# Designs tried in a protein design chat: VHH binders against Geranylgeranyl transferase type-1 subunit beta (CDC43). Part 8

Target 1, 376 residues: Geranylgeranyl transferase type-1 subunit beta (CDC43), of Saccharomyces cerevisiae (p18898)
Amino acid sequence: MCQATNGPSRVVTKKHRKFFERHLQLLPSSHQGHDVNRMAIIFYSISGLSIFDVNVSAKYGDHLGWMRKHYIKTVLDDTENTVISGFVGSLVMNIPHATTINLPNTLFALLSMIMLRDYEYFETILDKRSLARFVSKCQRPDRGSFVSCLDYKTNCGSSVDSDDLRFCYIAVAILYICGCRSKEDFDEYIDTEKLLGYIMSQQCYNGAFGAHNEPHSGYTSCALSTLALLSSLEKLSDKFKEDTITWLLHRQVSSHGCMKFESELNASYDQSDDGGFQGRENKFADTCYAFWCLNSLHLLTKDWKMLCQTELVTNYLLDRTQKTLTGGFSKNDEEDADLYHSCLGSAALALIEGKFNGELCIPQEIFNDFSKRCCF

## First folded at step 1 (VHH)

Design b02 (framework vhh_8cml_1)
Fold by ESMFold2-Fast, scan of step 1:
Structure b02 (fold): chain B 376 residues (1-376), chain A 125 residues (1-125)
Amino acid sequence: as target 1 above (376 residues)
Amino acid sequence: EVQLVESGGGLVQPGGSLRLSCAASGFTFSSYAMGWFRQAPGQEREFVALISGSGGSTDYSDSAKGRFTISRDNAKNTVYLQMNSLKPEDTGVYFCAADLRYGTLWESPSEYDYWGQGTQVTVSS
């Protein structure tokens, strides 16, 4: 016998706003050692506030000045005197070093500027062509993958640096923001066919994408978002898409009959994880994997909300990892709230509501405004 | 700086036991899951055992179940792997790993799995 069940726990919107605002207010006075993470902190905080309907451009436009000064444009010591640009995490006091410009800080800065509506700088001052040339230099010519930064001796991507699906996504997202849409646009700067070959080589035999033949939902989200931005999701076989959907649905931790598929295949089941998503087989649920898994499902099937137990993951986020006293979301029930999980947990809820663009990892309203302004 | 330092490996005969230790520093140890992985010559790195930050939950590979026990001492920032009834197929380099990687999309202090240098376990007569 069952009585009517309550709806999910109430979202503590005002506490979440204060949580994100506190992190922007507590940013240290500008000094080199603490600036390394500042671009990421700005991105997560502004994204979270935007998800909770704060007018961030009106309240936090002061951060644009700090971001603008981290835009570096330099000439490489190569045969062609290639002009590149991008964003650094730490402002260098001597001269800009090519290896200090990196893909993650560049993407965080561009997305933050878009959310803060710095359209005049973005459209008229930012040298998109030199930015795209930096991305071009980060591509490995042998396998088509990307590294985060350049080797200062060769002015090319280092063969010893990691070159996984994260950097493929970031590179393509930057080029997309710079105006690349068609294969011809991307081909001006990168070897798109080699990149596609690399992405396809990272497919796992049981579905999903990963490194070293280990399926991972974070890498899967990177690969699928990259393919979406390249208008190439249709290049995936129907079987691989079906296998990947099945794999992703089995990442939801649950012993309940509310799942489309039984969670008996989830060896990492724990009561505190009920309804949450794991990133890999035989791991615990984590707030951020709700976003990575739901984004991946959204990109693969229009029916993802019906196939996934969205009420169970909503209950996990609101009842287990939402911090009702402090605001924010934690990794799991045992940890304190942090910016990364607060941002991505909020993004997962926004994605369920149709209010988040997973391909660029920004609110849907911001994406729509950006698209209209740039005549996409 | 995150550091993971494994110890306790060695040569043992079939049926023997070893206790591996991993000393961790540079992060809030009790907040992160810790795991053991192994790599045999010419093989890919494979999962062996996992323990949650609190120690309340553990998970094992099928080959490790019933023979290996993972535990942790949060006061000492140390994770352990007790290996009993060792077999020749357990031979490999055993790696301690901290699961500080929440996802692999974005760079943050907690995006990357941290790995020790490994400790050699050889089961042979």
Scores: ipSAE 0.015, ipTM 0.288, lowest interface PAE 6.9, mean pLDDT 81

Design b03 (framework vhh_8cml_1)
Fold by ESMFold2-Fast, scan of step 1:
Structure b03 (fold): chain B 376 residues (1-376), chain A 125 residues (1-125)
Amino acid sequence: as target 1 above (376 residues)
Amino acid sequence: EVQLVESGGGLVQPGGSLRLSCAASGFTFSDYAMGWFRQAPGQEREFVALITRSGGSTDYSDSAKGRFTISRDNAKNTVYLQMNSLKPEDTGVYFCAASKYDLLGSYTPDEYDYWGQGTQVTVSS
């Protein structure tokens, strides 16, 4: 028997669908100069629609043509004539014969194609081995970390580009999509041991991951998702896992219960943040950190729903950051809805319902179908 | 005690150049990543450029790539933004910001700990 609970915290599903649809319908004219590029806009919009049960492959398959045109395959000027491939953000501004392929655009395109169920492309046109070779070239030989693109003169990872846990996640996610599962699969393309050494070096003394021993939930989610995709979560010590769980639970802002914070202990505490998650200590709650923190907890312990205040974060998302007039989710109660927070807030709710795969940031049903159909 | 003070803004013709400076005090500058953001009339505050703690890595918004250069001088506690080939669309208030965390892959204002008051840049013929 099912029980129905009436409350002010109802999801405005129709408004959220219209919000995401508007972002797709404004392409290409309104978003060409935006900091979030067109590949990212397509990804977040299709992901959001898919979370709200829109048949995106039936309605938005027209975006596949544009994405497919941004797939570039080139031969490097090296001794072995290495063939690489990936996705570019722009065909007009980028030099087609230079390596303008980058990891973020490649991941966004691949995940969008998976959500649009473009399995024919994955089986017949997409050269998975050349995609994996591109990722291989982006690995720094000394540190094992990854950069976003290659220097066209050296055919090596760009020396002016930054490396961190976010690019490690993107690189491993691409290889996973290309069919890498075992250490042997990954070792064909990357130095997995050096990558693991880099990730472990980014552990903070009292738990969590972050740059320069500064814990951050975004970097923690990237590191844990990377380790999950590498089947290497068990390589984390029990103490570090326990410390990280404790740190993540303390990111939830609450005025009551065992997670109660006083304003003098949390300088950034605001009652409007109650139930939300902060990215790091003494900061305001943010819709996206609900996703990053809950994904991290989910990867670390099967009991995560019993350990965190699931109802409080749901109420934070639905009552404070959900926009009932426009649809979408904002960063906090002061700002308007935006695409990034709308997607990740929706993803956080879907993760709580067991309907979302946090490691690849796509709906669980789509992940399950993909994992049976598309591989090496 | 913590202060970020921007300077170097002003009125310039399209195609011209400006060099913005941000002087930091009240914290250990070399322990912070630095960024520049801008806000045009009627728009939200948007990312322009960042530089890591060491100055070894930089990143730019798509609109700034190839035209703007961010740099820092840790001995002078100052971060700079060299803006070349300025366009009317570059008009806005430019803000300097500091983060104790090296920021890569996510460039939102909330990731920054300290902010300046901003300096006006107007690109008009």
Scores: ipSAE 0.000, ipTM 0.196, lowest interface PAE 18.8, mean pLDDT 82

Design b04 (framework vhh_8cml_1)
Fold by ESMFold2-Fast, scan of step 1:
Structure b04 (fold): chain B 376 residues (1-376), chain A 125 residues (1-125)
Amino acid sequence: as target 1 above (376 residues)
Amino acid sequence: EVQLVESGGGLVQPGGSLRLSCAASGRTFSSYAMGWFRQAPGQEREFVALISWSGGSTDYSDSAKGRFTISRDNAKNTVYLQMNSLKPEDTGVYFCAAGTYLEFSKLTESAYDYWGQGTQVTVSS
């Protein structure tokens, strides 16, 4: 046989950089009105740029000032006058600031500051203990799960919010960023045993994690990332890990191997989905599920690249959901590129290359630099 | 329980080729990762090649890379090892092995649950 010919890169890197940069350039500099999604937009855009080797701290450090202004530190009206802090999505809100602090905006802000290398502020100005106390207040005492924000009358987790694995992940990720590493560190702020009990109760009969015994790759990724950050992946039984790996491998849509027989029974099979990942059985492939499934496989086995059809998912992302004219990635080949799928599709490719930390959803080099610093 | 039966071994001259086959019976073949190991007289068994349950991923020992190709046909419950450019050092009993997804990650003989009886490959002038 002939030697392999090196062709040009199939990834339109310059177009992807411009796609993410456009989202940052269109953000207003002073008047936020009703833009409650700005923290998420900053996070996904900076993450995408970092994946494509843009020096974001040099180019986009001007966003640090806006993010710092959204850090709120307040005293709760409780018996101990507890001091909490966190990040709000918008300063133009019609409710008290204590109820506008929430877990998703806090995580997006902290990860963005880490990617922008705002380490002086992070290490000296942020009150990590009050951030951790806010997370503590969001834990439900009965089941150990987390909600996104506090109820203004009880100063406890909002009874209106749903309990799910996404908020468990966000809560643990914030505590990890604040310096928690050992079980003893986490136990200072949360009931770690109740949280583990909740996560384990969300295991599905034939593998994976989900709500109401319905396995879902998004919830599976959140649960596994949470367990990884708690150094507790070994608490999963070998049978459950094996069943979960098998379930995740079967989420890849393919006309090859064992998936051929499953696809013959799947009324939703579409040739345009070939190589992509579905979030659950009998659904279409979606760019974001490539990330959630590959992150889950990566956390469960060191051999995940030998078990998974990595070339097929790469071809799905680059040939079907990558937008070569505008940059970015779409949900599927019928939709336009959007920020969420562009970030997670880029993250999936970076994970395959060994350049992405799925547990905190940031580039591996940024995680390595962060991990060498004093966090608390 | 899975039973594995190897075939295709024999005597070949240096530089020659052989194709080994491993036929599986019993449990669903497509649920297992498949490997080939070999053992020379007086030596321990060594890894040669592996293929994932779907056939999408393969790996080889340094001595096998570029010369051997592993493949599988899940519809026929069979795994193959195509051996080209054979050397006297390739002489040994070749074993087919089946392992579960998690255990397969060890890439050692203890990671495999089921083994064939072996087939003799002899490379001599």
Scores: ipSAE 0.000, ipTM 0.154, lowest interface PAE 17.9, mean pLDDT 81

Design b05 (framework vhh_8cml_1)
Fold by ESMFold2-Fast, scan of step 1:
Structure b05 (fold): chain B 376 residues (1-376), chain A 125 residues (1-125)
Amino acid sequence: as target 1 above (376 residues)
Amino acid sequence: EVQLVESGGGLVQPGGSLRLSCAASGFTFSSYAMGWFRQAPGQEREFVALISGSGGSTDYSDSAKGRFTISRDNAKNTVYLQMNSLKPEDTGVYFCAADRTFLGEYSTAREYDYWGQGTQVTVSS
């Protein structure tokens, strides 16, 4: 009759571990599909296992050999013969431009290596300076944003490629992993002032970040994480921070006190969304937006747990989108579990427990170990 | 003001070809995944094809694989659907749709952000 109280014992940990392990077991022998990003599969699977207390470095260190093969170091055909490096999604060398180095694969590979504690390779073999030069080349000189890869004709970012806040986050996260901490560190590789100008230009009138004054919690998380890694959150006005907090709190779907989402007063209210977060106004709740919204709130205010309904979002994740039979988390209660939502739903729960670093999207224990090693 | 305008539909014989175009305005085109959906009379909207914002990844329904090719020109804010080996079963109104995907996010047809008005494709003798 009554809703059960939430608790850690409601998490089907063994089933979640098997869900993530299943995806890693077949990775090297899986059929190549045009939509399959194998580096993303490694990242989400290793991250999910690490969140559920699996010693991934002991169990899956053997997969590092496959991942290391995707590291490419090359000399650009430019006036300076610039040496760049990064990670590719495919090793097929006979297809022109099919094996391009790109920002998402590079970040996923670096974060996976950190989670697998591949520190010997990371500290001795990986050429962090050439990797940072690749990121440098991806920056648009006019507006300071970043594209995912280089145009083979110009060895620069294409003017028509996507360059939104996702790629700003990925670029800065890579540079941070390479050792950039101060503005002077970042300025060695990128135009930090132009990047900051671009990020600030993506502020929406009523709070949050997006494009063309269209606020979105995913882009907000990317912008805030980028600013945090640049030690530049203080450059946001107090008004914008408060407006953004208010906007993010209104992304939580509630049957109580919100007229728009009350089931008897608004026909568009979906009771299955109760407690979850939407990515933007007039949309359904989604497991991944629990992470993006809570990460954004965490970055904006130390009191975030007192401001949002953490118990309700925990109940949404555990009762609605957790798949107790298969393990994993789905986008919503109607769909099957997938790696992306399973990883980010698990991350959202870990963030609430103080066990996750949202800025680099890795477990807090891993971040702490990484930070100690990078200070020496 | 967001606008998606489909064109290129028409009447074609079985085994023929059509190229659909969708012109987009009012948003940053390269930041949106673009999809094609179709709807036959009395049926639900069916997914046909998807292309990522960069054009680097594509996906197709089983009925479209090997026959249809989705492409985009971000300089022209246009997405295309090249349809070959058309069958009577391909008859329907073809809709262009835009979805603001986040990194790794996917959307069902009911959650796409912007929709065109559709263009009629009729495959008959």
Scores: ipSAE 0.015, ipTM 0.437, lowest interface PAE 6.4, mean pLDDT 82

Design b06 (framework vhh_8cml_1)
Fold by ESMFold2-Fast, scan of step 1:
Structure b06 (fold): chain B 376 residues (1-376), chain A 125 residues (1-125)
Amino acid sequence: as target 1 above (376 residues)
Amino acid sequence: EVQLVESGGGLVQPGGSLRLSCAASGFTFSDYAMGWFRQAPGQEREFVALITRSGGSTDYSDSAKGRFTISRDNAKNTVYLQMNSLKPEDTGVYFCAAHEYGLFTSKDSYEYDYWGQGTQVTVSS
């Protein structure tokens, strides 16, 4: 049960900072042989600390050497001896081979270095062109979509590997970080028209994006962020934008229903979900879907805060999924806090405050500083 | 309340086969993508295979491609891993995991919401 009427709903900033700091302090520990991907831990932890106004560059800049060790530069066994580079998730499992470099670990590492303001390494040592060539190799020539890594034998994306809007987002975000801004910049490395064709093919008939005409807020956020980074949101029809906004607003769970859609109230309601967002129809609210839905709405309309119940989602996050004793945010009110939901719940609150850049999933001040620099 | 229970592990000789099962309860199974991960002592958990919510697509680690097949039965709330041509390098504890679609690749163990306790697979003569 939400207790919004019992005192002010407050962010427990000090507890959240300690939650994220704990994960960074124990990161190199050999105690956990079953440790999750270290790049993901670094990214979510540093992002969360940055959202709560920790100067992560000052406190964790001396750990940059450890992250830089994950950067691999290699030559492909092809006719051109193509030089590629990227980041691996684990040095222990690192075999110096192209298949150990993958798009998600590369994006996590690059965003972490940006948040730590490691601009000297970023601008002088990091080989942006070889990073961009790695992304190029991950593009499927037939569909324009992207796979996570290269096949051992072909030095290209395997035809049997899954591709979807998540990898399209990650690929474009990496290229954007490497300095691509115009269509001409992107066209140097990827087939931008085929990519746009693929993204448009993933539009659902009644709005939103998803595989096999199944709308999903996570895929919608990836598609819209990709189009934003490509300066191509205007290529979406007005009808599709309107339908997508309508679909996203319907993702907010309310005991009273969305005021704009009173005639189409959710017939099933769980009181514990009140104010939260679901990823798709007739499902439970989840902390991360607050971020995916709010980011999507922000990208589609300047007045998104007036269209959705921002006070209700804030109360859901602060009173239901925020863990006031341990810090962090959980998936729902019954689960323990975890890094992923803690980062994205914090990001959702930061988006509402105008302090977060959803397109690159980093704090707005950090994005503003980054955008002033020549990174190519 | 949420539970993932693995079964089907055991000792097998090189070149042999095993079929792992994972029975899910306490959540709406058909809303979750399912993955298999494995871990040898002293190593990090590594991705083995995944299957989407509908079963419409699958993905495998390079070491599993051509030898392992992941499948699911949404009516029985069960995911399977058929392992053929087993090698000593396949030895480890195999974990079943469930996740909703997120921003980043479903091969990342951190994206998974729920985990089983694991089942031991030993490939040895």
Scores: ipSAE 0.000, ipTM 0.216, lowest interface PAE 15.3, mean pLDDT 82

Design b07 (framework vhh_8cml_1)
Fold by ESMFold2-Fast, scan of step 1:
Structure b07 (fold): chain B 376 residues (1-376), chain A 125 residues (1-125)
Amino acid sequence: as target 1 above (376 residues)
Amino acid sequence: EVQLVESGGGLVQPGGSLRLSCAASGFTFSSYAMGWFRQAPGQEREFVALISGSGGSTDYSDSAKGRFTISRDNAKNTVYLQMNSLKPEDTGVYFCAAERWLGSDYYKPSEYDYWGQGTQVTVSS
């Protein structure tokens, strides 16, 4: 008789907490061969636990010691003897006089420290200016895009490195964490106008963002989050915003409304995908794309919950990809739960509830607390 | 038309070496992470090695670590797998894979959009 007889929610909170806790317990294991990025494991696990109301700063402060040891500050062999800093991860090759500092590992470490409330480190030990100089060096001077790390020979980004929207997002997120808010703040470290020009150049003809006119929801989320952190979403034309909203709504795999025709055109349509989101056209639904698409919609329009089928994506996540016996979320209904999809599936549900900050990919309450302290 | 074409497979004795190549066309090669996977008879495809678009980051399976080296030449749109100290357990079809957007699950075959047809590696005396 009562839908709530077995609890207040269909979400198996206790099992999800145990799932994320197991991943923190397994950090010294031989499984590192498949996923050697311990910074990413810590980030996804702490984020997932925080989404499910675990006091992570009280329980998991021990991980701060390990993360702090991975903070590197070094002097570049350049004309100005530039001092940079950042976080190293599981980089396999060490070359004399090469930097092993990497933008993704730096962001994962900083976000994890924020979630663990390591504000004493941010206020006393972390050299925000040298962190920002590392980000500055990763910017391509001609295009305004960013690369993940520096080249040994030039102490600049390699000319053949990928300069996609992911690194633009990571760079801006790091600068935001370092205290940049206004255009003047960002201009101290990067060429903000060239970055904006690069992001705008990655707009696709019929909406969304992606290279070579290939729209992709992951890159769209990165671009929109970057613009949000730069307070520059209003620089997007109304036409492009409308086209992008329409494109994102059509990423939801559904037998309802306008999506019925998209599903009929998708030769790979699977009924087990119903309600989920695809990352691009003619692909299967995936738990992580629920987050990337919903974050993008949230950033583009205040009416996003009325425009997409939030009940259908909730049912996809809870009934198809949630693992009720083990905890966690899988990529799709046929795979086992994994850390990445468990974190982003949980984040998607938290975003629907208004409890998640998609721009920094952390819980909203943690973002609010951090924002009050970032003037120091 | 996206194409990944593997070459360099063959028959070698235990302790021998092989260098696999994967020639890519139809996409901006430097914007894609490139992985090597293998499939032994009667087994599922398993992760062997990964290299980022820039070549700045690499990862290896436990069985490949210390024996195999992944590298890429973005000017030639080619990714390589240098395999040393080969063992009978390394026998399988080796596949090249490409993906533009990868999360921490890059060791899962399902995360990759583009695949080559594979090249056979046999380690036997």
Scores: ipSAE 0.000, ipTM 0.226, lowest interface PAE 16.0, mean pLDDT 82

Design b08 (framework vhh_8cml_1)
Fold by ESMFold2-Fast, scan of step 1:
Structure b08 (fold): chain B 376 residues (1-376), chain A 124 residues (1-124)
Amino acid sequence: as target 1 above (376 residues)
Amino acid sequence: EVQLVESGGGLVQPGGSLRLSCAASGRTFSSYAMGWFRQAPGQEREFVALISWSGGSTDYSDSAKGRFTISRDNAKNTVYLQMNSLKPEDTGVYFCAASPYDILTKYEDEYDYWGQGTQVTVSS
């Protein structure tokens, strides 16, 4: 309701655009080394540019050619001759195999293609069923969690790989992008009940999500986003939701109100952290945790902006971690800007303005455009 | 390159309506965000309304909200500002402006191309 008039914005928008543009320009032209980073660089850069209102499909559509070449469709050496597909970080010319496909690269590629509006390719060329079958193979049958890739000997999720709420989120996000909406849709590819059981087992006694009763805002955001995509937030008890909201509100470092004394008694409290969010108790504020905490609060309550101090986190991001000379956002006030924190800090500001979809980690306008197309 | 020409201004009584048009020439109009700004006598230019390249996003100043509507026709390379319930304080020169690459902003320094302006006078 308040009008911004007279004078420049505190957000150095032009410099942020140049910051993200530089990362795209510095990408290597070869298919050598760790291309996993290149897929992530494309995603964070395109997302950041899109948050700052750049028409990325008009300006950066040439990156689609590179991403399309990293789409692999293959037949597993199993009894059913299962056809799977997904995205790889690196092109291994002489040994293309299922084990080079992984969940993070697949999600980054799909979200980047959506932001670049590659809908013709997405709707007509990408084999969504084979993408979903790859996700299916990554699910652990015993506990319902997900691993990032397949074992070359067994053609199923590697028993030695880590599985946690991050991979549950990535797996469900890919299936959602492939068209899964109802429990019946998800059940076609995964054991949804076992996945829900796993997520619920990661609830902490006093709220939030994390391993071994150790709450963490990053895992909490992954769990809540996963439940949102599964239309299953209502399966959380009212007590757990209330405890989680309270826990998340206590993550904001503040020199004001009831949190003042708690913050000052924290051995890690720093005045430069005022208004920022910590990932867990007794730690420093970090730009990325502003996004993870605010996304979590947004998913749990419509009143989240009234419950947390949005003006203070805005001031933390713009005055302490925004880099006015180079563009971008840093982890904290003493570090240099980096791509990850620049993207998530920008996303946190966009979320406060109602312009960001935290469940898929893309701008809200892009999500709305995607939703109109994917339902037909 | 883009050239912008405004039309539709004039004298109108309080409570009246006017529709401003901005005709663009150039090969890249459909990729530009468009804005309307105004300048009253002796005042600085102020933001009135904006629209994204697709028409999917619009925003208005508090004084324009509920009274003015911005729209565009990309086939005709034209952006419009429908002004209803006009007040004497709406008097000024109205400028059409184009922001490259669909950059949505209320700040005039983000706009690269400007029209010459069209006079709107709300008086009895």
Scores: ipSAE 0.000, ipTM 0.158, lowest interface PAE 17.0, mean pLDDT 82

